# VH-VL binders against f1rd40r3617to3795: the designs that were tried, part 1

Scores and structures below are computed, not measured.

Target 1, 179 residues: f1rd40r3617to3795
Amino acid sequence: FNISVQSGYEAISQELCVVTCLKDLTSVVDIKTSSRPAMIGSLTDGSTETFWESGDEDKNKTKSITISCVKGINASYVSVHVDNSRDIGNKVTSMIFLCGKAVEDLCRIKQIDLDSRHMGWVTSELPGGDHHVIKIELKGPENTLRVRQVKVLGWKEGESIKIAGQISASVAQQKNCEA
Below, numbering starts at 1 at the first letter of every chain, in headers, positions and changes, except where a header shows other numbers; Kabat numbers aren't used for antibody chains.
F, E and O stand for the ipSAE by ESMFold2-Fast, ESMFold2 and OpenDDE, each averaged over both directions (binder to target, target to binder). V2 = 0.75 x the mean of E and O + 0.25 x the DockQ between their complexes.
Where letters were taken out, [cut] stands.

## First folded at step 2 (VH-VL)

Design d6b
Fold by OpenDDE, look of step 4:
Structure d6b (fold): chain C 179 residues (1-179), chain A 119 residues (1-119), chain B 111 residues (1-111)
Amino acid sequence: as target 1 above (179 residues)
Amino acid sequence: QVQLVQSGAEVKKPGASVKVSCKASGYTFTSYDINWVRQATGQGLEWMGWMNPYSGDTGYAQKFQGRVTMTRNTSISTAYMELSSLRSEDTAVYYCAREGWDYTYFDYWGQGTTVTVSS
Amino acid sequence: QSVLTQPPSVSAAPGQKVTISCSGSSSNIGDNYVSWYQQLPGTAPKLLIYDNNKRPSGIPDRFSGSKSGTSATLGITGLQTGDEADYYCGTWDSSLSAGVVFGGGTKLTVL
């Protein structure tokens, strides 16, 4: 799976294009679920064939996945994979994305309703700033629901995410002439 | 500061009902589930059930199904637990407890209400 | 009788370390977060550990929790006389009788 994130680029000069590339930070964040934490591994194993299924603990309650970022980790996007076509009886029909500095003080940043046959990734951009906690609240028509993958994209402080673009042949030639 | 304040001690006869109240303060009452846990003298903790103050939805332990009713009055941020058909075995201290946000742990507890069932 | 099994009692001298075990099954500890509660004599239980190993605000780092498989452990270092209390583990059980379950409790005596 490749999340096509609109890569931002900065024109440093007329001669060089720099592209910002985000990193997959899923392996360096802490993930918590509202129930059945033993299944959390399925959310990050890179396979949409496995899943986290909410338990009876969440019966008649909002289900949630909470992502905690350590200091120095800057999440830019969070993506959740759901397959309602396969997960009959465990559908997700609503996702609310929240973020903040603490679990007690979260702000809603996105809400999306999903079709009963939705299959694929739901992505939310995260606001800039010091947001260490991301929470996805999940609802469905049944008592339990399934989520198959979670992915976090962003950057680490102190690491460059800028990639030098290609220099055009004309620019290269010009540089050679000026040298 | 979060507080759960329960009603006073009760003495009941077998077959009677008891209704214990739990007044919450210091937080948004409807945002956290209230659970009830009892403890007989010298015994361990026994979970009775949960109640969502917003929806009024409940989940009861199987042992108490049909005998326990958990309700709330949101206007006064008060949860109630009523236990009917009381038996001597129901003699215990009853606690209300706030469940953590979307998690099954109890972060705040009432002071407890002693219910004595005796002939 | 309790779904979760704890030793009935443990004891140690001040300054020592004690551990309290909590054993369950896949349907409870195996699948769910474990919490620990401290109950001082004559008082209501107090949350000590949640989410297996997290401490609420105000709980000193002398208290620690861990979970492995179907067992959980509460650790108390630098034992103090004020730690003398009953300790309970708790979690959700996803079995036919779904609900919160507690251990039988462990009486900690500070010698």
Scores: ipSAE 0.031, ipTM 0.653, lowest interface PAE 4.0, mean pLDDT 89
Fold by ESMFold2, look of step 4:
Formats: sequence, structure tokens, C-alpha cells
Structure d6b (fold): chain C 179 residues (1-179), chain A 119 residues (1-119), chain B 111 residues (1-111)
Amino acid sequence: as target 1 above (179 residues)
Amino acid sequence: QVQLVQSGAEVKKPGASVKVSCKASGYTFTSYDINWVRQATGQGLEWMGWMNPYSGDTGYAQKFQGRVTMTRNTSISTAYMELSSLRSEDTAVYYCAREGWDYTYFDYWGQGTTVTVSS
Amino acid sequence: QSVLTQPPSVSAAPGQKVTISCSGSSSNIGDNYVSWYQQLPGTAPKLLIYDNNKRPSGIPDRFSGSKSGTSATLGITGLQTGDEADYYCGTWDSSLSAGVVFGGGTKLTVL
């Protein structure tokens, strides 16, 4: 088949590979947080020196970041940057990725525990299909936690991606995955 | 269809307690927090607290600390608010309200329960 | 006194436009999502706007919300007699013990 010269290879911890040209779509999705929405700009400014810190509104609730995609946006990956080595009073030790058509219909797609010294990106591949909402649930040992960046990778409808003869790639990938 | 149905009106004497129930239907009861809000006649809305029906955790407005208890029975999808040491100024309509999914807004409200405190 | 300030009343004729303000601080409106509620006479409040500017299903687009700094605004266009109600803004406030605060309410009269 015909692959774009800009086609990328991206491997996930589950050894799932995708052959597509992914773009950073973070600026065209709607991002909400469970608290302190005034700090959302720190998640998307491209800097790991700024942060969103959860507030007392969600002190006794699950902290979360919710991403909503408009029609024509196909998110393939979501990545979250956490720095427990700097954020010693605001660590993130548990992260659950969910997606679905609406917030009422979210399914868990990845659950990961982070050690107390974790520094870097945590990435989840998003399943194929008609999802509009991605949610990241976050927990840590303190009343508040910090996230330093969020990125969404994918494509817009009408993108130039020549993969002639492609057949049910999402189904084939899911069937070949071993948990 | 999401619905919150509250118990009927109560008349109480000063010093008594009142317990208002709020029965939920049409959704997964343990997935959404229940909040309680009261309104005296001709007055505004006054938030009393929240209750997480999954864990049973609560958070009360400072004004009501020590007098209010919010509980639930998950087997019958019912939330409760109990207010003790009643005074005449506690005369109000008491509402339960469902908090939206992971965000603080109240998308469904009970019909209200009138509590009258008089000697 | 409420921590969120709303005008006590507004009025306008059918078909007109009205705005209702809600003034707060950095610890409430500034840092948190704002919601708006309509309370028709003799009824429970109803959610009108959430997440600053979103409408739940069944709320017509003549209702709009916005937030700037520590202030929020509810806009109503094409005013109808059925819009006569009390309107409340609400948000989280962290300046004292954690909690939800409401504005004092604005009575809309359609003449």
C-alpha cells in the first residue's frame, strides 16, 4: 500500500504499533479540569515549568482532566506529563484513562500506577471508534496534585494519509493485543 | 429519566431533629454526588453540603458543621440529610440536587421538602 | 450577605435582551467553573448554564453564559413572559472552608 513519506511509527507498552502521520491536536480540543480551571493554560502552553494544581473543590473527589473533541477531530493518543521529583507535595501515583461518546458512557482503557519519583510522559492509545470524550482520572497521596502538560495526538478528517488497502486496522490491533 | 423524589413536609418544634430523604432513579446512584441546598421563604439558595454515595464521604458548609449529617442507603438509592437542634430560622424548603459528572453544577433537583420549625 | 453579588432585579419587555451580572473574587469565579440556575415561581431551581457557557439539553440558545476575570454574565435574548423567574449564579469558593456559594439572586420581570 501507499504510505505517506511523513508516516510515523509509534510503539506503546502493549507493543501496539500504528503507521500513521500523527499531529498535535491539543490546541483544537476543549480541555476541562475538575478544579482550578484558571490554571488550564498551564497544561497546553508547551512548558513543563508550569503546572495545573488541583484545588479544594475536588479535595474529597477524584481529580480529573476531561478532553472533548469536536466533529472532524480523531484523537489517537493522549499523553500526560507528571513530575513527582519536583512536585513532592503534589504527586500523582495513579492514572486512569477513559474514553467514550459522552461523559456518561466512559470506559476505562488504561490504568497505570506511577512510582513516587516518576518524571515524564504517560501515554494512552485511544481505541478506534466514535469517541468524543477522553477523561484522565488522577490520584496521589496528598490532598492536591499537579500535572504539567497534556498532549493529544491524532488527525483531522480530510488529512492526507495514503494507506490503500487498509482493512479494519483497529479491530486487528485489538485482537492481537495481549494484556 | 433522572428523578429525585423527596420525603414530605415536616413540622417540628425547636430543639428537635428532622431527617429528609431523597430517592434517586434513572441513573447509577453511586456515580454522582448528592448535594443539599435550602431556601427560606423569599430568600436565596444556601448550600449545606455534599455526600458521595459510593464512599459515604461528606463535606459540610461551615455554618452547619456539628448539626448536619448526610448519609445514604445504596441498596434503595436513597440519600438522607438530618438537621438537629432545630431553630425557627431553620424553617425553609430543603432540596437535594445531583452534582454533574465530575464538575460542580447541579443538573437535577428534588421537588423540595418544606420544614417548618415553630413552637 | 452573599459572597457573589447579583443585581436584585432587572426588567425588560418581551422580545428584548437582558443581561444579569455575577461578581465574585479570584477564589470563586476567578478559579472555578460558574453555573446558572433558573427558579420559576413555586418550583425547584433548574440548571440553565454549566461550565461557564454550556447549555444542558432542552435549554434554548437564547440563553448564554460568559465569564471574564472574576465576573460572570447570563444573557437572555428574545425575552418571553415565561422567562420571569429568579436567577442564581453558583460556583466553588475556597476563601474560607471549601464550599459552594450562590449569588443573592436576580428577579427578572417581563413587562
Scores: ipSAE 0.007, ipTM 0.581, lowest interface PAE 9.4, mean pLDDT 83

## First folded at step 10 (VH-VL)

Design p3
Fold by OpenDDE, look of step 10:
Structure p3 (fold): chain C 179 residues (1-179), chain A 119 residues (1-119), chain B 111 residues (1-111)
Amino acid sequence: as target 1 above (179 residues)
Amino acid sequence: QVQLVQSGAEVKKPGASVKVSCKASGYTFTDYDINWVRQATGQGLEWMGWMNPYSGDTYYAQKFQGRVTMTRNTSISTAYMELSSLRSEDTAVYYCAREGWDYQYFDYWGQGTTVTVSS
Amino acid sequence: QSVLTQPPSVSAAPGQKVTISCSGSSSNIGDKYVYWYQQLPGTAPKLLIYDNNKRPSGIPDRFSGSKSGTSATLGITGLQTGDEADYYCGTWDSSLSAGVVFGGGTKLTVL
């Protein structure tokens, strides 16, 4: 099922045509980077024209973006935007997604290699449950790398995420594309 | 519980070398970088460098380049810091410290090793 | 001498509030996380604040951290006798010799 970066619709049941709308939770999560935290704002400003660039703090180390969810926040997807075609000398060639209840108890849930020309979003589905910490480990061929955006989709406890009415999966996908 | 236990006090002559050990326990040794920080008597903290126990990679402060060597024995979860060409100014308490998961901060410290350099 | 500048000493009576400043530059505090350490007499340093304003588990909320521009501040409310110690700020410096740097330390005396 295709999800939007801005908002996500997920079909819960094909028989009932019940669609769940995921919300952008990026603004209500805490984000930490392994270096240059002053640039974190660029990761969440909604623009792929700005970026976070790793500093020399994590030179010769794995770079990371850590997302901490507050109580009541249920993250379902995390997406990372990179543009290796523009970020020459700052490319990302590896992403590892980890999640868990605490930073010391993280489990690897996805790993992906990116080519030197990759441009776009990389998304990982998150396992259900009380996962409060999401960490993205990033590697590249150079000492520094750039990430353009980070997006977290999910739902808040106590809020209904069911969309009224019957819509097909194709319509849901269309709405995702238009969002 | 996380613990870093360092070797005992050392007394050295100028020009000699000293090797301090730091045994880690209570966590996966290879998952966290080990840093070394020293403190002269009545003085502040001075960072010396970090060592990655998994890869063995190191990064030393410029002041100690050429004189310091940080190593590890993963089989016994022990980090080592060797400082050569000792001088009186190297007299200090030397600490090993675990670098936090997100780097740069030191969340656990050894008890310190006093190194005295005197003729 | 130290890359980060702290007052050499501060003092206050029990129950009072104290603040310890840490002044740096754009190459360190300006765009990096600040950390604070407490060092009781005759002991190793202990992490007090990380990531500018976060407390590790076990650190009471009497301790707080903040950062603005190229300066950081440690706040201690409800001062207790047991708070008498040396306090160090620390961060990464991206100058010619990149690495972890500390303030000169501040001796806190509880009157």
Scores: ipSAE 0.821, ipTM 0.897, lowest interface PAE 0.6, mean pLDDT 92
Fold by ESMFold2, fold request of step 14:
Structure p3 (fold): chain C 179 residues (1-179), chain A 119 residues (1-119), chain B 111 residues (1-111)
Amino acid sequence: as target 1 above (179 residues)
Amino acid sequence: QVQLVQSGAEVKKPGASVKVSCKASGYTFTDYDINWVRQATGQGLEWMGWMNPYSGDTYYAQKFQGRVTMTRNTSISTAYMELSSLRSEDTAVYYCAREGWDYQYFDYWGQGTTVTVSS
Amino acid sequence: QSVLTQPPSVSAAPGQKVTISCSGSSSNIGDKYVYWYQQLPGTAPKLLIYDNNKRPSGIPDRFSGSKSGTSATLGITGLQTGDEADYYCGTWDSSLSAGVVFGGGTKLTVL
């Protein structure tokens, strides 16, 4: 069978190219918040008009969102939407992304400071593999803060299509499918 | 391997103070909050407050505000709870407990310290 | 004063199942995570369930937790005589003076 695909990487050695289609995995991961779990639905409802607001159970503590993936779930990117221009009493001015196989064994993979007027998505690329725990630590100048959406992009084991072909040492391409 | 070992039983008179210690081992002491919970004989559990061993910050249950002080000594991985102006109704077993990594549940408990207040 | 309501006792035969309820309000169970503790006679409490339905390492899967609305439930299957204990639910309560609250406890007897 003959299939033409595009991919966005370059391989040096001769190897088989695998096309993976990035998918929104947000509905199949476990999400925990440091407070107010009743509002988790606002993080995953596809709307930047709703929000999770941290509660009084963590008011003098670091706020966090923790995402846990089961076996076979390969998270590639995590994105967080905040709107400091609307959430003037609940701003997020620092995000730290951590990743590992267990909550007690997390490594920092990204740290950013956000402008007091920041509005939009903040994205972290994740290390390769499945079964990750991803923790997003959030800080701001007030005792409470707001996050408006979380998205997890990646792929599920068994949903990739391997293709047979020759890969040039200088060129390899991977197509990101939009489903 | 996480262990919280508390000081021994205390007998006190009304109006005195008591200071209970809680020595932590098997984990990084400053990474987890310490909570204090008491239990009168044949009664349920009553939360007293939490203390952050890194910063020394505290939050006390309103019932104990003004009578309780929670402190620590990080060099010996030890938390303390001091209750002043003791009354007979303060007779209870006092527990220290480690708060879980993502807050609000107590994953390891000390063995308890019996405090008896009698005249 | 008990913010969270539990039955004072429950009993069942070895091998059977039992449930223990914990009733609260929108300022606690309805908005917050729920935890369960087991206290064997003469011992300190032990964490049994956290974050509504998660088990710490070493807790067998015959213990389960769930919640719906402002109520939570601890389930125990395959009852053993070693399960005789007091069981407490706990959560954060945001009404008036915010803080941790516990239910009054449920004594489980295995006959």
Scores: ipSAE 0.655, ipTM 0.831, lowest interface PAE 1.9, mean pLDDT 87
Fold by OpenDDE, fold request of step 14:
Structure p3 (fold): chain C 179 residues (1-179), chain A 119 residues (1-119), chain B 111 residues (1-111)
Amino acid sequence: as target 1 above (179 residues)
Amino acid sequence: QVQLVQSGAEVKKPGASVKVSCKASGYTFTDYDINWVRQATGQGLEWMGWMNPYSGDTYYAQKFQGRVTMTRNTSISTAYMELSSLRSEDTAVYYCAREGWDYQYFDYWGQGTTVTVSS
Amino acid sequence: QSVLTQPPSVSAAPGQKVTISCSGSSSNIGDKYVYWYQQLPGTAPKLLIYDNNKRPSGIPDRFSGSKSGTSATLGITGLQTGDEADYYCGTWDSSLSAGVVFGGGTKLTVL
């Protein structure tokens, strides 16, 4: 299914027409960057017009965005927005998604190379289970790069996210497309 | 447990070079950058630069450009800092320090190496 | 001399609270993470606080860090005699000569 900026839907059972509605958890996770933390607000302000730009403290190093989930928060998807067409001299050409229980025990779950003109969201599904840390490693051809937005979708423990018999999978899909 | 063990004290004459070693253990050596920081007697901390043990890439503080060389031997998990053209003002305790997994902070330090430069 | 400014010394009685300030600029503290190190007499520095306000494992909650604008503060509650040490703030400075910078250090005396 499609992951929208605001929400995502997943069909759990075709027999019962149960759909899972994921929530935007971006506001309840902790975000760290490898440089210029003062710009972190730009990653979560809901606008692709602002951005985080890496600084010289991670010059010639791999840039990264680290997301830490508090207890009870279950992240299902992480999405990163970049605009290489606008961010000349600050392009992102590689993203590696890692996740694990701790920062020192991360496993690579996805790697993607981006075109020099890529514009849009890059999304990684996160494995189920006990993962608390998500790290996105970023590389580009220049010493600095820009990321426009970060989005975390998932569910909170104790909250019902399953909708049975209220909407069809097709309707859920349509809502995602309209978002 | 993570440990950084440095080489012993050095006494050098002005104009000479000194090479301090830092042996790492208790973790994967190539996964963390090694930084060097010195401290003159009774003075504060002064950052010298970092070295990436995996790639060998380095970045030196401007003050030490041209005089400092940071290297490593991955087979023995050892980092090296060589300072040339020594001056009396280079007399200090030199520390190697592991940079944290997410950069910038130094989470483990060596015990320090005293370098004395005197005529 | 130091890019970051700390008071040269602070003192307090056991059990009291002390704060150590670290003043910088927009090119360092204002834009970067702040770190704190404790250096006991005759020993190597030890990481005390990272990322402005986080404690590494083994550091008691008596130690706290905060940052506002271009200034950072280290707080120590329930002061103990063993806390007598030099304390250094550190961060990255984005200037023509970019690099890690430290404060001048603060000597904490437990009365």
Scores: ipSAE 0.874, ipTM 0.926, lowest interface PAE 0.5, mean pLDDT 92
Fold by OpenDDE, fold request of step 14:
Structure p3 (fold): chain C 179 residues (1-179), chain A 119 residues (1-119), chain B 111 residues (1-111)
Amino acid sequence: as target 1 above (179 residues)
Amino acid sequence: QVQLVQSGAEVKKPGASVKVSCKASGYTFTDYDINWVRQATGQGLEWMGWMNPYSGDTYYAQKFQGRVTMTRNTSISTAYMELSSLRSEDTAVYYCAREGWDYQYFDYWGQGTTVTVSS
Amino acid sequence: QSVLTQPPSVSAAPGQKVTISCSGSSSNIGDKYVYWYQQLPGTAPKLLIYDNNKRPSGIPDRFSGSKSGTSATLGITGLQTGDEADYYCGTWDSSLSAGVVFGGGTKLTVL
């Protein structure tokens, strides 16, 4: 499944040609990092030219980015942008995605290894249900690593996200592939 | 409920070593780092270092490098802090503390162990 | 002497509001999360505030934390006699000797 960085589309009914348009919820979630929280703004500023760089607080520890959703916010996807080709000495080689109701009770939903030249978005689909906390655990070969962007896609309760008859599934898919 | 129970008070001579234990319960011992913080009488808090119970990895404050050793026995969920070459200025209450899930803060503390160093 | 600077003491009458400041630098408070601990007389420290402004379960909303620039502040409203204690701010310092650092502590007296 392909997901748009700017927006997400899901076909929920092929028979009725109903497409669900996911919203960018990054601005309404709370983000915490395991180190250097002063740089969190770089994760959500919409630019891959800026970055969060882990500090010595989590040296020799697993680095992490924790996303907390407020009530009424339903996250469907989380995406992380890294550039190992550019961030020499600060590479990310492993990502583990976890989610759950609380930080102390998270379940692993995805694990991915990145090559030393990876550049781009890594996306995890989130399970349905009551998952208010998303944690991304990050590892690399060096003491520090860099993440350039984080994006959360989903929907708000009470808002209609169904776009029936406005766009085709193929158009939605095309937009996802181009993003 | 999370609990950290420390060993009893110690009286030592200068030059000796002291080993304080901290038994954890109410949670998965290997999931959280254990930190040690001391407090001299009437003084503030002083951080000594952390130990990861899963890997055994440690990081010590520069002031205690070469004198402190933090270890653990996972089978009994117990952390240990050994301080060698004791001096009178090492007289203090020593606390073990659990580091939060995402690091930095200490969400649970032991009751403290008084260590007295005197001739 | 302490990397973080706190007033040595503050006092107020029951029901009043008090604030405790914690001053640092760009290598600590300016770049890291701030935490606050309460230490009642003869007891171990207790976590009061974490991540600048979050309260652990069981901590009443009378306690609040904030951070701006290289300074942090603990606020206590509706002061009670049971609030008489020492309060410590803490954070990580990325100086030559990287590690957890604490303020010198503030003694709060309820008049």
Scores: ipSAE 0.864, ipTM 0.919, lowest interface PAE 0.5, mean pLDDT 92

Design p3
Fold by ESMFold2, fold request of step 14:
Structure p3 (fold): chain C 179 residues (1-179), chain A 119 residues (1-119), chain B 111 residues (1-111)
Amino acid sequence: as target 1 above (179 residues)
Amino acid sequence: QVQLVQSGAEVKKPGASVKVSCKASGYTFTDYDINWVRQATGQGLEWMGWMNPYSGDTYYAQKFQGRVTMTRNTSISTAYMELSSLRSEDTAVYYCAREGWDYQYFDYWGQGTTVTVSS
Amino acid sequence: QSVLTQPPSVSAAPGQKVTISCSGSSSNIGDKYVYWYQQLPGTAPKLLIYDNNKRPSGIPDRFSGSKSGTSATLGITGLQTGDEADYYCGTWDSSLSAGVVFGGGTKLTVL
């Protein structure tokens, strides 16, 4: 992965290197669902045992999850967890990832078809720069569908991330430091 | 600027039909569902249904099922609502409203079309 | 006898704050997004609040929305005589005749 973190390096000493790494931004973004928002907590609770299930308000419409970031939040990746092996009557067989500055100006970034037994994360890398709105359009063969988790990874402008040692660092991707 | 302009007032006899038009401008007509809402004099709002201008798909409130038809002409960015078998209780102002891009709220409304049903 | 219950009227002085309640059930407000509309005399409704608490562009921050359990609240601060209007909550109801439902409306009088 290439990480586009605008680094405000903090130098503690000449021999230390400040490494940019991905941060979990899920708790600081706004998440909207096309239906049944009462279940949004299941998307962000860190558990693949809970789920958001779409409701009847969008049964004849494309289902979606929309993520909105404030300026200065650079979402680099978005990941969606689907388990068609458990969610037998609520499968997700298509995902389209869209990104833009506003909900009315989204561009398609990625489209994936999932088989009827898919289980696991589906990840999209987001285009460079700051991204204010990400939409995931979801389709399946049934009237309703289920998603088990959403995660957003990226970095915050003007923020640098210092690691004390390799064992304390985030496991996110990183670039080499250049002295 | 987003604008919804409706056809003029109608006076109808019981048993007739009325067709109200709603011309959209200032946005991509096929990207947003159109809803129809009516309001009798001194009364609250009553939802009638929605129509997807891209596909032509519709969903009607149960109260109007069998009497209402919602259509569109995408080449002129115009939505239509037709209500048949009119009764005096159908006397109301009829609004078209654009559903928000992510559903379920009405962000722009037409000016309203008064339909009077009298004998 | 609306599915969503609002007080029929509220009054407050200019410059004061008012809240307008909207009570529903688990089949609507408890499970769905809530919206608020303002209808000035002789005009079409106008969106004030969507998705429980979000303001569309151009709506001043003295209008606010919140939701708790099966109830929603519209808050208006710094009341002006131009705020005299009918206010409607709206949401989706998943009962037998599933669809959009509105509250009966609340007439706000600025005295």
Scores: ipSAE 0.666, ipTM 0.841, lowest interface PAE 1.8, mean pLDDT 86
Fold by ESMFold2, fold request of step 14:
Structure p3 (fold): chain C 179 residues (1-179), chain A 119 residues (1-119), chain B 111 residues (1-111)
Amino acid sequence: as target 1 above (179 residues)
Amino acid sequence: QVQLVQSGAEVKKPGASVKVSCKASGYTFTDYDINWVRQATGQGLEWMGWMNPYSGDTYYAQKFQGRVTMTRNTSISTAYMELSSLRSEDTAVYYCAREGWDYQYFDYWGQGTTVTVSS
Amino acid sequence: QSVLTQPPSVSAAPGQKVTISCSGSSSNIGDKYVYWYQQLPGTAPKLLIYDNNKRPSGIPDRFSGSKSGTSATLGITGLQTGDEADYYCGTWDSSLSAGVVFGGGTKLTVL
């Protein structure tokens, strides 16, 4: 990500002493699925060999993954790993990313169609400011679909200020991961 | 603010039909599924099915398949449940309930409609 | 018989704590979200816990939910006379006739 590279080169801002490091926040957000919550661990275990598969409780409904951030968590990016080449009967052909302060206040921020061979991450940059709820709506041609991983990248409120107050001439950098 | 207001009590004979209404207010009616649940006196809760007010799609519990019809009128934000071929074991309080935004839990319930089937 | 099994009754003194169990199977509690409803005498059920352990706005934190394997538990601390009610667990069941199922209910008496 361009933001991650930029933050690695900025040690001092002329307005403020600011160092911005993007972190993997996936383990500190709340994740809800529209079905089969027993499989949520497969979305966050760091493996693209495991999957969440939607269940029959939402077979006639739009499938979704909803991510809720607690106070002080600033999500900047959300990424979803889909493998239509392996998940033949469980393909994902449409994703809509929504973001807002509450489930009733969500706005669409990205809509993408995926081909039948798609394999990899689909990433949405989240709007600036304080966003607490992210919803990913998923559709496919079958009654069920699979998602292999979810990641949330961002920063914790107060953590960047604390680091900036203590490290004025240093650089802080977090490498992004890719799989 | 969210309210579900149901029609009044009904007394029916075996073999008749009953249609219970559920008027929603305080939210966008078409955004949330409506479920119907019944409870016989001194008994637990029994789910009957759900209806999507936007599309009109329905899903009925197998026990009621062929006897239940769930509909709506979106212009007056009202859901309906009709149960036909009534028998005395259908005597119960019938509830409508709003399904939560991400499905499966019922966050608001109507006050209930008592249906008595006798003789 | 109910697909989800609850004790028919439980009692405890004011100020004490109580738990109410809900036993199911891999086709329901083991795979799906669990909900809890409170039904005060003469009233409609009210949502108490959703998504296994979340409380709606207005539900005090002395109510809690948890889930382990194919069983779920409602916990109530600081019991009050006003907590006397029937309590129902609910979930989706994916067996042959898929749909919402409820436990048989547990009557809580505060003595």
Scores: ipSAE 0.632, ipTM 0.822, lowest interface PAE 1.9, mean pLDDT 86

